# Ledger of designs, part 6: VHH binders against F-box/kelch-repeat protein At2g24250

Target 1, 374 residues: F-box/kelch-repeat protein At2g24250, of Arabidopsis thaliana (Mouse-ear cress) (q9zuh0)
Amino acid sequence: MAMKKKISTSSIMPDWSQLPEELLHIISTHLEDHYFDAVHARSVCRSWRSTFPFPSSLLRQSYSLPAFPLESKDLCCTLEKVPLFLFRVLTPPDAADASSEYFLGGLGQDKSNDHVELPSPLQCSVKVNVPGTEPILMNMLDCQIIPLGHKYRLMIGCNPEEYSAAFLPLNEQGGGGEFVALLDCTDLFLVLRSTEMRWIRLEKPSTASCKELFTFRGRFYATFFNGDTFVIDPSSLEATPLTPHIDSNFLVPSGNEELFLVKTDFLRCRVSRLDEEAAEWVEVSDLGDRVLFLGGHLGNFYCSAKELPHGCGLTGDSILFTVGSRNVTYPYKYGVHTNKRKAEDNINCWRSSRENRVLFRNRYDPVLSFRVER

## First folded at step 8 (VHH)

Design n08 (from b04 with N58Y; framework vhh_enristomig)
Fold by ESMFold2-Fast, scan of step 8:
Structure n08 (fold): chain B 374 residues (1-374), chain A 121 residues (1-121)
Amino acid sequence: as target 1 above (374 residues)
Amino acid sequence: EVQLLESGGGEVQPGGSLRLSCAASGFTFSSYAISWYRQAPGKQREWVSTITSGGDTYYAESVKGRFTISRDNAKNTLYLQMSSLRAEDTAVYYCATEYDLPGWEDAFDYWGQGTLVTVKP
């Protein structure tokens, strides 16, 4: 016979803690696009916390790895999945420039704090440490959050490493939790198969420096600064040149269905889509509801404009570039600018007169660090 | 790795001329637009000029008619011919490419020393 456990201590229960569970569940389903509202709901009381799941997009899933082979000490090593977001911040209304600022990054947690959830019940002010400015108190209820995707980072001991990483889950093969990871360690590639849990040294397929690593349709893609591009099979680890050959700036995967090639030439841009059956790059005349984000070392992302928060300032048929030492974006309307190069348009005017500025934390650690304040 | 090496700076009198060069390596030079930027002490980095892969040229309003950007794809070299120089043109001049522009906020700070142009009063 199952006996009931004694009640837990120390809960402060607000009047609304008495809401029926079925009603809380309905509210929970409406919060799936409001990640931090769900976290706030979880902090109300234990009943709400059990009803509102912690947003999976905010969890930093980590994978335990064998000791890193390029280190002399046997330090613990992990691969951390960092979800990446654009955080919309409005300039104060009394400022001369009322344009919107976007912060590109993931959410971090103070390592001295073992709490994974925000403790404030109704309003949580998160103190965000942005390099070059005083710490900013962000009211997460007023922040518009745009999910972009994820970046994997290598953690050796307590330190994030600058190595680029691509991660491929193999759950379709039957073994749950199986994966293959590929790391760019500058002079060589390192591969880890979860089934073997040992590091494999792999010669780079190009003598040039690696520009990007990503996954698309179950394979690794590696681009190099000399224009070389290779597709790497996760099982055999054989690298083959991408066909058709690209002479390109950027590859942007759009889910598992589309791969875009973006060529830039100052105020001009051309986008092509891979036609695998014809083995051809086919130029597209517009992007429809798509927004492409070219984030350099953080990777390239796709957003659907129809799924963006209302009033976030982004529309379809757009490409966002991060440029220069300020990480300033200029939004490029693909169809409008393709055939019209305006000599009167100053790049400083493009950067300063456009509403969207994207700020990176830094090139080695894309995660915004915060401490939860009550 | 993409490398850009600036040269040709020096001291010049107001109204004088100077030619800057930028030697490029580590990427397919002919396929990318390349720009000149400058930074005076205590000021933000300012865009000066760009030449596209197709040869189209663009200039900041402050330098139009005085500066000429050009490229030599066979030599992987970018040039900036400066004429009618003014005191406000005094700055460290940097070469940059679209190839290296996206998402590399520290690239300009750690990418070469630039070349110093001083227009004496």
Scores: ipSAE 0.114, ipTM 0.544, lowest interface PAE 4.4, mean pLDDT 67

